# VH-VL binders against Uncharacterized 76.5 kDa protein in phbC 3'region: the designs that were tried, part 3

Target 1, 117 residues: Uncharacterized 76.5 kDa protein in phbC 3'region, of Thiocystis violacea (p45365r139to255)
Amino acid sequence: RILILEQDASHAKKIASLLATIGMETLVVDDPMKILARMQAFRPNLVLMDLYLPGATGSELTTIIRDHDDFYGIPILFLSQEADLDKQLAALKAGGDGFIKKPVSREALIAAVEYRM

## First folded at step 18 (VH-VL; from a2 with heavy chain L99Y)

Design b3
Fold by ESMFold2, fold request of step 24:
Structure b3 (fold): chain C 117 residues (1-117), chain A 119 residues (1-119), chain B 109 residues (1-109)
Amino acid sequence: as target 1 above (117 residues)
Amino acid sequence: EVQLVESGGGLVQPGGSLRLSCTASGFTVDSNYMSWVRQAPGKGLEYIGYIYSGGSTYYASWANGRFTISKDNTKNTVDLQMNSLRAEDTAVYYCARDYWGYKRAFDIWGQGTLVTVSS
Amino acid sequence: ALVMTQSPSSLSASVGDRVTITCQASQSINSYLNWYQQKPGKVPKLLIYAASTLQSGVPSRFSGSGYGTDFTLTISSLQPEDVATYYCQQSYSMPPEYTFGGGTKVEIK
């Protein structure tokens, strides 16, 4: 069960479709302020998190998730175009468990998600 | 340089409707959380709701069903449609930008527009 | 529902005095508390977010503290331009219900 936080509906559908081919159930969330309610209802095993969102960042959202006892242990994997290693490291310091730089191949995405089962 | 300007306030009878508009300068409404907050004369602040990029909305439970938030990305505006107005809705209505990076704090406020509901 | 209780409702102090305003949440909100200043006839302005972090451009005489349910805004040396009503506001609820305190009116005497 994989929660996808992504503003771009077309990209989110592509990720969801890809993960469905390997039997994973997904939920797309396009509004950061609703993520905790969505996580409570969906009970994800992993969150795929966009690092840059309109009016918000994935790093700050990760901090909020880590502040809540029900969700603090859920793996968070960033998926972003950010190439600067220092900024990638800052995202991991906020509580993320990995970082995947876009663009990413189908195989690389599947492998990264399965590794964090 | 960033600015929010509300308009559309005025006197309205109970049961009436009114549409407020908020025009943003220096940033785009579609790239931000945009919220409405009101303040009755001599009273404190009360949250109404927000609209987000892509059109996602949320309303405080007291406001649900009577207030609708919408946006026009071409005009860079956010509107508040208020229906079935009551005397208790008399207030200054502010639009504000909710900047997530500060744990959901309102960092930019408009000047407000007064709505008076009176028979 | 989360209730924010702010005290005192008003106070009067001399220029240079240390002023303390408190805000209490009915349940833990960790550090998700903001403070706003609203000068007479003006719109609210963000002073402090995340309980203790000063917003850019806010004078250093303002400070915030607290965690959980009890929070404090302090003005270390009251100035004439600090005459305002101060509001606390929780941002812990998601989706937001946002709850503001009732306000504290600060005057100089």
Scores: ipSAE 0.525, ipTM 0.829, lowest interface PAE 1.7, mean pLDDT 87
Fold by ESMFold2, fold request of step 24:
Structure b3 (fold): chain C 117 residues (1-117), chain A 119 residues (1-119), chain B 109 residues (1-109)
Amino acid sequence: as target 1 above (117 residues)
Amino acid sequence: EVQLVESGGGLVQPGGSLRLSCTASGFTVDSNYMSWVRQAPGKGLEYIGYIYSGGSTYYASWANGRFTISKDNTKNTVDLQMNSLRAEDTAVYYCARDYWGYKRAFDIWGQGTLVTVSS
Amino acid sequence: ALVMTQSPSSLSASVGDRVTITCQASQSINSYLNWYQQKPGKVPKLLIYAASTLQSGVPSRFSGSGYGTDFTLTISSLQPEDVATYYCQQSYSMPPEYTFGGGTKVEIK
């Protein structure tokens, strides 16, 4: 079970469709403030997250997830166009488990997701 | 330069409806969480709900069904539609920007607009 | 659900006094606690977020402390311009119910 936090609906749909082809159930979340309620209901094994959202960052959201006992251990994989290595490192220090720079191949995305499962 | 200005308050009869508007300057409503908070005379602050980029909304459980938050990105405004108003809805209504993340606090407030519900 | 209890409901103090306001949550909210100041006839203003971090432009005589359920706002030396009602507010709940305390009215005696 994979929760996808992505603002761009068409990109989120493409990722969800790709993961469905390998048998994974997905939930797309487009409102960061609803993520904990969505996680409680969906019970994801992994969160796939963009770093940049309107009014928020994936790093800030990761910190929030890590601060809540029910969810702190769930793997978080960032997928973002961010190229600055220091910003990538800051995201990982916030509690992320990996960073994938866009664009990424289908095989690379699937491998990264399965490795963190 | 960052400002929020509410309008549309006034006197309304019980059971009536009223639409409040909040105009943002110095930032865009569609790039932020925008919230409504109210304060009854002599009372404390009470959260109503928010609207987010793309139109996602949330309402506090007491407000659900009677209040609707909407926005107009071209006017850079957020509206609060209030229906089935009661005397206990008499309050100053504020719009606020919710700087979420690790802050999760209302960092910008409007001046407020008074709604009085009485016959 | 989550209840924020703020005390005292009002207080009077002299200029220069140390003022302490408390806020208690009915369950742990970690450090997700904000403080707002509302001067007479004015709108609320954010003073402190994350229990202890001062918002930009807030005088250093204001400080916050606490973790879990018990939180304190302190004014180290009360000034005439600090006459206001102070509100605590939890921001732990998501989706937000953003519960406010009942307020503490601070006056100069």
Scores: ipSAE 0.500, ipTM 0.825, lowest interface PAE 1.7, mean pLDDT 87
Fold by OpenDDE, fold request of step 24:
Structure b3 (fold): chain C 117 residues (1-117), chain A 119 residues (1-119), chain B 109 residues (1-109)
Amino acid sequence: as target 1 above (117 residues)
Amino acid sequence: EVQLVESGGGLVQPGGSLRLSCTASGFTVDSNYMSWVRQAPGKGLEYIGYIYSGGSTYYASWANGRFTISKDNTKNTVDLQMNSLRAEDTAVYYCARDYWGYKRAFDIWGQGTLVTVSS
Amino acid sequence: ALVMTQSPSSLSASVGDRVTITCQASQSINSYLNWYQQKPGKVPKLLIYAASTLQSGVPSRFSGSGYGTDFTLTISSLQPEDVATYYCQQSYSMPPEYTFGGGTKVEIK
């Protein structure tokens, strides 16, 4: 099970569809503030989240997630076009486990997911 | 430059309804978590709920059902619809930005608008 | 729901005094604790966020400390303009069932 935090419904749908081809169940969340509740209910094995969302960053959210014991160990992969290595590193330091570059390719997505699940 | 301005407060009878508005300037409401917080006269602060980008909302457990938060991105406004008002709903109602860069803190507040529920 | 217990409810001190306000959370909130100042007839103003980070523009005489359940707001040298009610607020809960302390009214003797 994979939770996708993405504001762009079209992109979320695309990612979900790609993951479905490998038998992965997905839940799309578009509000960072609701992610913990959704994680609690859905119990994902992996979280894919946009690095930048309105009013919040993936890094900030990851910090919050890691500060909650129940979700400390859930892998988090960022979806982003961010090319700045320092910013990528900062996001990883926040507790992220990796990056998938946007636009997300099927091969990159599946490889990243299979490696971490 | 950055500012929130509430409006719509006033006197209303118990059981009545009232709609408050919050107008933001200097930043975009749709790019932020916009919250409502109230304060009864001489009392503390009480969180009501928020509206987020795309219209996602959340309400404190006590507020769920009687309060509805909405927004108009074209006007850069956030509204609070209050129904079935009670005397205990008498308060100054503030809109505020919930800023995640501060591990979520209300860094911008409006001046508040007074709502008095009385027969 | 997370309960924030703030103490004292009120205090009176002299100009130049060191003032300490405490806030206790019913469970650990890590560093997700904010302090606000509300002067009489005015709106709340953010003073401290993330337990110990001073908001820009706030005088350095204000400081915050704590982690987990016990937090403290300190005014190293109380000034007349510091007369206000101070509130702590937890921002740990997600979804945001945010809760505030009961407030501490600070007055000058």
Scores: ipSAE 0.909, ipTM 0.960, lowest interface PAE 0.5, mean pLDDT 96
Fold by OpenDDE, look of step 18:
Structure b3 (fold): chain C 117 residues (1-117), chain A 119 residues (1-119), chain B 109 residues (1-109)
Amino acid sequence: as target 1 above (117 residues)
Amino acid sequence: EVQLVESGGGLVQPGGSLRLSCTASGFTVDSNYMSWVRQAPGKGLEYIGYIYSGGSTYYASWANGRFTISKDNTKNTVDLQMNSLRAEDTAVYYCARDYWGYKRAFDIWGQGTLVTVSS
Amino acid sequence: ALVMTQSPSSLSASVGDRVTITCQASQSINSYLNWYQQKPGKVPKLLIYAASTLQSGVPSRFSGSGYGTDFTLTISSLQPEDVATYYCQQSYSMPPEYTFGGGTKVEIK
């Protein structure tokens, strides 16, 4: 079970479709403010999160997730076009468990997800 | 300069409806969490709800069902539709930006618009 | 719902006095606590966010502290322009069932 937050709705759909081919159930969350409620209901094994969202960052959201005992241990994998290594590192320091730089191949994304679940 | 300006307040009878509007300048409403907060005369602040990018909304449990938040991205406005108004809904209604960079705090407020519900 | 208990409800102090306002959360909210100032007949203004970070443009005599359930707003040297009602607000809840303290009215003797 994978929860997806992606700034581009079309890309989110593509990711969901890809993960479905390997038997993974997905839930796309289009409102960061609703993520904890979605996590509680959906009970994901992994969160796939864009670093940049409208009005919020993946880092900020990660901090919030880690500040809640119920969700502290859920792996968070960043997926972003951010190329700056310092900014990638900052995201990891915020509590991310991994960072995938876009563009990424289908095989590489699947491997990264499977490795962290 | 960034600012919010509310409009639409006034006198309304119990059971009536009213639509408030909030116009933003200096930033884009669709890129932010836009919230409504009210304050009854001589009382504290009470959160109503928000609208987010793409039209996602959330309402405080007490407000759900009677209040509806919408927006017009082309006009950079946010609206609050209020139905079945009661005397206890009398308040100054503020629109505010809920800014995540501050661990979520209202950093921009409108001047407020007064809504009086009375027969 | 998270309850924010603010104290005192009102206080009167002299210019130059140290003023302390407290806010207690019914459960831990970590550092997700904001302070607002509302002068008479004016709109609320953000003073402090994340429990202790001073908003840009706010005088340094204002400070915030606390973590978990107990928080404090301090005015190191009260000035006439500080006459206002101050509110704490938790931003911990998600989705945002935001709640405010009851407010503290600060007046000058």
Scores: ipSAE 0.887, ipTM 0.950, lowest interface PAE 0.6, mean pLDDT 96
Fold by OpenDDE, fold request of step 24:
Structure b3 (fold): chain C 117 residues (1-117), chain A 119 residues (1-119), chain B 109 residues (1-109)
Amino acid sequence: as target 1 above (117 residues)
Amino acid sequence: EVQLVESGGGLVQPGGSLRLSCTASGFTVDSNYMSWVRQAPGKGLEYIGYIYSGGSTYYASWANGRFTISKDNTKNTVDLQMNSLRAEDTAVYYCARDYWGYKRAFDIWGQGTLVTVSS
Amino acid sequence: ALVMTQSPSSLSASVGDRVTITCQASQSINSYLNWYQQKPGKVPKLLIYAASTLQSGVPSRFSGSGYGTDFTLTISSLQPEDVATYYCQQSYSMPPEYTFGGGTKVEIK
């Protein structure tokens, strides 16, 4: 079970479809403010997190998630076009468990997801 | 310059309805969490709810069911529909931006619009 | 809901005095605590966010401290323009069942 936060709805659908081909159930969350409730209900094994969302960053959201004990242990994998290594590192320091830079191949994304679940 | 301007307040009878509007300038409402907060005369602040990108909304437990938040991205406005109004709903209603860069804090406020519910 | 208890409800002090306002959360909110200033007849203004970070443009005589359940807003040297009601607000709740303290009215003697 994978929870997806992606600033582009179309791209979120593509990711969901891709993961479905390997039998993964996905839930796209379109409102960062509702992520904890979604995590509570959906019980994901992994969160795919875009670094940039409307009005918020994935790092900010990750910090909030880690500040809630019930969700501290859920892996968060960043998936973003961000190329700056310092910003990537900052995302990891915020509590991310990995960072995949776009564009990424299907095989590479699947491998990253399977490795961290 | 960034600002929020509320409108639509006024006198309404108990059981009545009223629609407030908030117009933003200097920033885009659709890329922010836009919130409504009210303040009864001489009292404190009370959170009502928000609307976000894509139209996602959330309401405080006490407000759920009687209040509806909507927006018009073309006009850069946010509305608050209030139904079944009661005397205790009398308050100044503020729209505010909930900014995540500050670990979620209301950094921009409108001047507020007064709603008086009285027979 | 998360309850914020603010004290005192009102205080009167002299210009130059050190003023302290406290806010207690019913459960830990980490550092997700904001302070607002509302001058008479005006709208609320953000003073401090994340418990201790001063908002841009706010005088340095204002400071915030605390973590978990107990928080403090301090005015090191009260000025006439500081006459206002101050509110704390927790931003820990997600989804946002945001709650405010009852407010502290600060006046000059």
Scores: ipSAE 0.912, ipTM 0.961, lowest interface PAE 0.5, mean pLDDT 97

Design b3
Fold by OpenDDE, look of step 23:
Structure b3 (fold): chain C 117 residues (1-117), chain A 119 residues (1-119), chain B 109 residues (1-109)
Amino acid sequence: as target 1 above (117 residues)
Amino acid sequence: EVQLVESGGGLVQPGGSLRLSCTASGFTVDSNYMSWVRQAPGKGLEYIGYIYSGGSTYYASWANGRFTISKDNTKNTVDLQMNSLRAEDTAVYYCARDYWGYKRAFDIWGQGTLVTVSS
Amino acid sequence: ALVMTQSPSSLSASVGDRVTITCQASQSINSYLNWYQQKPGKVPKLLIYAASTLQSGVPSRFSGSGYGTDFTLTISSLQPEDVATYYCQQSYSMPPEYTFGGGTKVEIK
C-alpha cells in the first residue's frame, strides 16, 4: 500500500495507475492536513510525496510524520521536479528516505518503490 | 502588502443563518490554508475550521454540521456559512491564514466581524 | 481534545519587569506551539511560532521556550505597549483540532 501526495492531480492518477500495474494499492491524498488520518486508516507501507504542495512542503510533512510515533518508521520517498541537489539533500535531512527527480521512468519509479518496501 | 477583510457580520435571531465573507489581498487563498477562528466577547479564541486548495475542508468537532466553509478563487474570497445559530455563537469571527512555514501558525488575520445572536 | 492550560490568567507588573507566562499541553506537542498577542480592541498578532522562533518585527524582549508539554513566553522588560492578552496555541493536532490557552491578561501597575 502506497500513499501518494502530489501537487498535480493528473500526475497523482498516473502514478497510482502505474503502481497498480505491479499490484500495489494506492491512496491519493490531496490535503496535507489529512495525511496522518489517512495514514492511520490506510496504513501505507510507503509514502510517495511531492516536495512542493500548495501552501506546504514535503519536508514539512515529513517532519510531522517523523514526529508521530505511529508513523515514524514509514518510508518516505520524495518525487519532485526539484533539481537543486542542496534542496534535495535538505529534504532528505528532514527525514526523507529517498529522492526521485521528475521526470522519472516507469522502471525507475517501480525500482525505487520496490527497494524501499 | 497582504491583508484579510471580513464582512457579513450582524444581528441574527436564534435559529437563524448568516454568511460571512473574507477577502484576501496580496496572496492567493487557493494556495493556502484559510481558517476561521472566533472569539466570544471577553473570552478566548476558538478554532472553527479551514478550507484548502481544491476545496478540501475540515471542521472542529464542535462546528461540524452547522458551519460550512467555501471559497471563490476568482474573487479570492473565503466564506463561512453558519446555520442554526445560538446565543453562544455570538462572537467576533476572524479569518486567518494558516502558514505551514511556521509549523502552522496564523500569521495573517482579518479585522474580524461581529456576529450577535439574540432574540 | 488536546487541552492547553495557560497561567496565570492575569498579571500586573511594572515597566521594566520580567514577565513570564506559561502554557501546558495535556500531551506532548513537541515544538508545535505558537504565542499570540492581542491588544485591547485589536486582532491577535503572531509573536512566537515553533515554540521559540520570534516572528519578524516582534521586539527581541519577547522570547519563547519549551518542548513537549511545558512552554513559556517571556517578556524580559515589560513595556507599556505590551499591555495585552497573550494566548498560546497548539498546532500539533492533525487534522487541526487547534486549541488555544485561556489567555493571560497583562497589565501595567
Scores: ipSAE 0.877, ipTM 0.946, lowest interface PAE 0.6, mean pLDDT 96
Fold by ESMFold2, look of step 18:
Structure b3 (fold): chain C 117 residues (1-117), chain A 119 residues (1-119), chain B 109 residues (1-109)
Amino acid sequence: as target 1 above (117 residues)
Amino acid sequence: EVQLVESGGGLVQPGGSLRLSCTASGFTVDSNYMSWVRQAPGKGLEYIGYIYSGGSTYYASWANGRFTISKDNTKNTVDLQMNSLRAEDTAVYYCARDYWGYKRAFDIWGQGTLVTVSS
Amino acid sequence: ALVMTQSPSSLSASVGDRVTITCQASQSINSYLNWYQQKPGKVPKLLIYAASTLQSGVPSRFSGSGYGTDFTLTISSLQPEDVATYYCQQSYSMPPEYTFGGGTKVEIK
């Protein structure tokens, strides 16, 4: 079960459709402040996190998730077009478990997700 | 440069309605969490709720369903619709920007607009 | 349900005094505690976020500390312009309640 934090509905639909082809159940969240309530109800095995969101960043949200006892152990995989290695490293230091730079092939995304399961 | 300006406050009878507006300049409301906070005369601060990009809203549990937050991206405004007003709703109402990360705090405030609910 | 209890409700001190204000949360809020200053007739202003981080432009005589349930705002040397009411506010709750403390009014003797 995979929670997708993504504001762009078209991109979220593409990711959800791709993961559905390999039998994964997904939930899209487009409001960062609601993520903990969604995680409680959905009980994800992994979070796919956009690095940049309106009024928030994925790294800051990751820090918040890691600070809440009920959810800090859930794998978080960033998916972003950010090419600056220092910014990628900062996201991982905030508590992320991996970083996938866009564009990424369908096969590479599936492999990265399956590895973290 | 960055500014929030509230308007629409005034005197209203119990049971009445009032719509407050908050105009932002120097940034876009649709790229931020925008919140309303109130302060009764001589009292402390009380959180009302927010609106986010795409129109997602949330209201503090005490807000009792009488308040509705909306936005207009064309005008770069956030509104607070208040219905079934009571005397205890008398307060200065502030519009504020909520910033994320370890901040998660109100870093920009408007000047406030006074709402008085009395006969 | 998360309650923020702020102490004292008011205090008077002399210019140059060290002033300490406390804020207690009814449950752990880790470091998600902010402090605001509201001068008479003015809007609230953010002083400190994340328990101990000073907001840009805030004088270094202000400091914050604490983790969990007990938090302190300290003014190392009180100045006349520091006359204000100070509020703590938790930002731990999600979805947010953003509960504020009752305030501490600081006056000069």
Scores: ipSAE 0.570, ipTM 0.843, lowest interface PAE 1.4, mean pLDDT 88
Fold by ESMFold2, look of step 23:
Order: structure tokens, then sequence, then C-alpha cells
Structure b3 (fold): chain C 117 residues (1-117), chain A 119 residues (1-119), chain B 109 residues (1-109)
């Protein structure tokens, strides 16, 4: 069970379809403020998190998730175009478990997700 | 630099409807969380709800069903539609930008518009 | 439901006095507590966020502290321009209810 926080609807559908080919259930979240309610209902095993969203950042959302007793242990994997290594490291220091720089092959994405499952 | 201006307040009778508008300048409403907050005369602040990029909304539990928030990205405005108004809805209504993330706070406020519900 | 209780509801103090305002949450909100200042006839202004972080442009005489359920706003040396009503606001609830305290009116003797 994989929760996807991604702003680009077409990219979110592609990710969800790709993960379905390896038997994974997904839920796309389009509103960062609803992420904890969605996590309560969906009970994900992993969160796939965009780093940059309108009015929000994935790093700050990760800090909030890590501060919540019910969700602090759920793996969070960032997927972003951010190439600056210092910014990638800052996202990991916020509590992320991995960072995938876009663009990424389908095989690399699947491997990264499966490694954390 | 950045500014929010509310309009559309006035007198309405109980059971009536009123539409408030909030015009943003210096930033785009579709790139932000935009919220409504109200303050009854001589009383404290009360959260109403928000609208987000792509039209996602949330309403505080007391406001659900009677208030709706919408936006017009072309005009860079956010509206509050209020229906079935009651005397207790008399308040100054503020539009605010809500930053989701490190602050989780209202960092920009409009000047407010007064709504009076009275017979 | 989450309730925010501010104390006192009003106070009067002299210029230069140390002023303390408290806010108590009915449940733990960790550090997700903001303070706003609303001067007479004006709109609210963000003062402190995350319990203790001062908003840009806010004088250093303002400070905040607390974690969990008990929070304090302190004005180390009250100035004439600090006459206002101060509100605490929790931002812990998700989806947000953003509950505000009842306010504390600060006046000069």
Amino acid sequence: as target 1 above (117 residues)
Amino acid sequence: EVQLVESGGGLVQPGGSLRLSCTASGFTVDSNYMSWVRQAPGKGLEYIGYIYSGGSTYYASWANGRFTISKDNTKNTVDLQMNSLRAEDTAVYYCARDYWGYKRAFDIWGQGTLVTVSS
Amino acid sequence: ALVMTQSPSSLSASVGDRVTITCQASQSINSYLNWYQQKPGKVPKLLIYAASTLQSGVPSRFSGSGYGTDFTLTISSLQPEDVATYYCQQSYSMPPEYTFGGGTKVEIK
C-alpha cells in the first residue's frame, strides 16, 4: 500500500499504474493538508513524496509526519527534480528514507520502492 | 507588496445569502492555501475553511453545509458564499493566506468586510 | 473537541512592566501553537509560530515558550504600541480546525 503525494496528475497516474503492475495498491493525495487523514484511512506501508508543492514542501510535511506517533515509522521516499545535493540532503535530514532524482527509469523507481517494502 | 482585499459585506436578513470576494495582489491564489476567518463584534477569531490549488476545499465542522469557498484564477479572487444566514453569523470576515509547512499559520490578512444579519 | 483556554482575559500594566499571557490546550498540541497580535481597529498580525519562533519584523521583547498543553507569551518590557488583544491558535489538528483562544486584552494603566 503506497500513498503518493504528487502535484502533477498525469505523472501521479503514471506512477500509480506502474506500481499496479507489481501488485501494489496506491492512493494519490492532491492536498497536502489532508495527508494525515488519508494516512489514517489508507494505512500505507510507504509514502512517495514530491518535494515541491504549491504552498507546501515535502520536507516540512515529512517533519510533521515524523512528529505524529501513529505514523513516524512509515518509510518516506522523495521523488523530485531537485538536483542540488545540499537540498537533497536537507530533505533526508527532515526524516526521509531516500531520495530519487527525476528523471528516473521505471526499473529504478520500482527497485527503490521494493527495497523499502 | 502582497495584499488581500475583501468586499461584498453588508446587511442581510436572517435566512438570506451573501457572497464575499477576496482579491489578491502580489501573488496568485492558485499557488497557495487561501482561508476565511471571522470575528464577531467584540469576540474572538473563528476559522471557516480553505481552498487550495486545484480547487480542494476544507471546512471547519461548524461551517460545513452553509458556507462554500470558490476561486477564480483568472481574476485572482477567492469567494465565500454564505447561505441560510443567522444572527450569530454577524461578524467581520477576513481572507487570509495560510502557509502549510514550517509555520502552519496565517501570514497575510485582508482588512476584513462586515456582515450584519438582522431583521 | 480541542479547546484553547487563554488567561487572563484582560490585564492592565505600566510601560516597562513584564507581561505574561498563558494559553492551555485541552489536549497535547506538541509545539504547534501560534500567537497573533490584534491592535484596536486593526487586523490580526502573526507574532510567534511553532510556540517559540519569532516572526520576521517582530520586536525581540516578545517571546514564546511551551510544549504539549501549556504555553506562554511574554512581553519583557511593555511599550505603548503593545496595546492589543493577543490570541493563541493551535495548528496541530489535521485537517485543520485552527482553534483560537478567547484572547487576552492588554491595556496600559
Scores: ipSAE 0.481, ipTM 0.819, lowest interface PAE 1.7, mean pLDDT 87

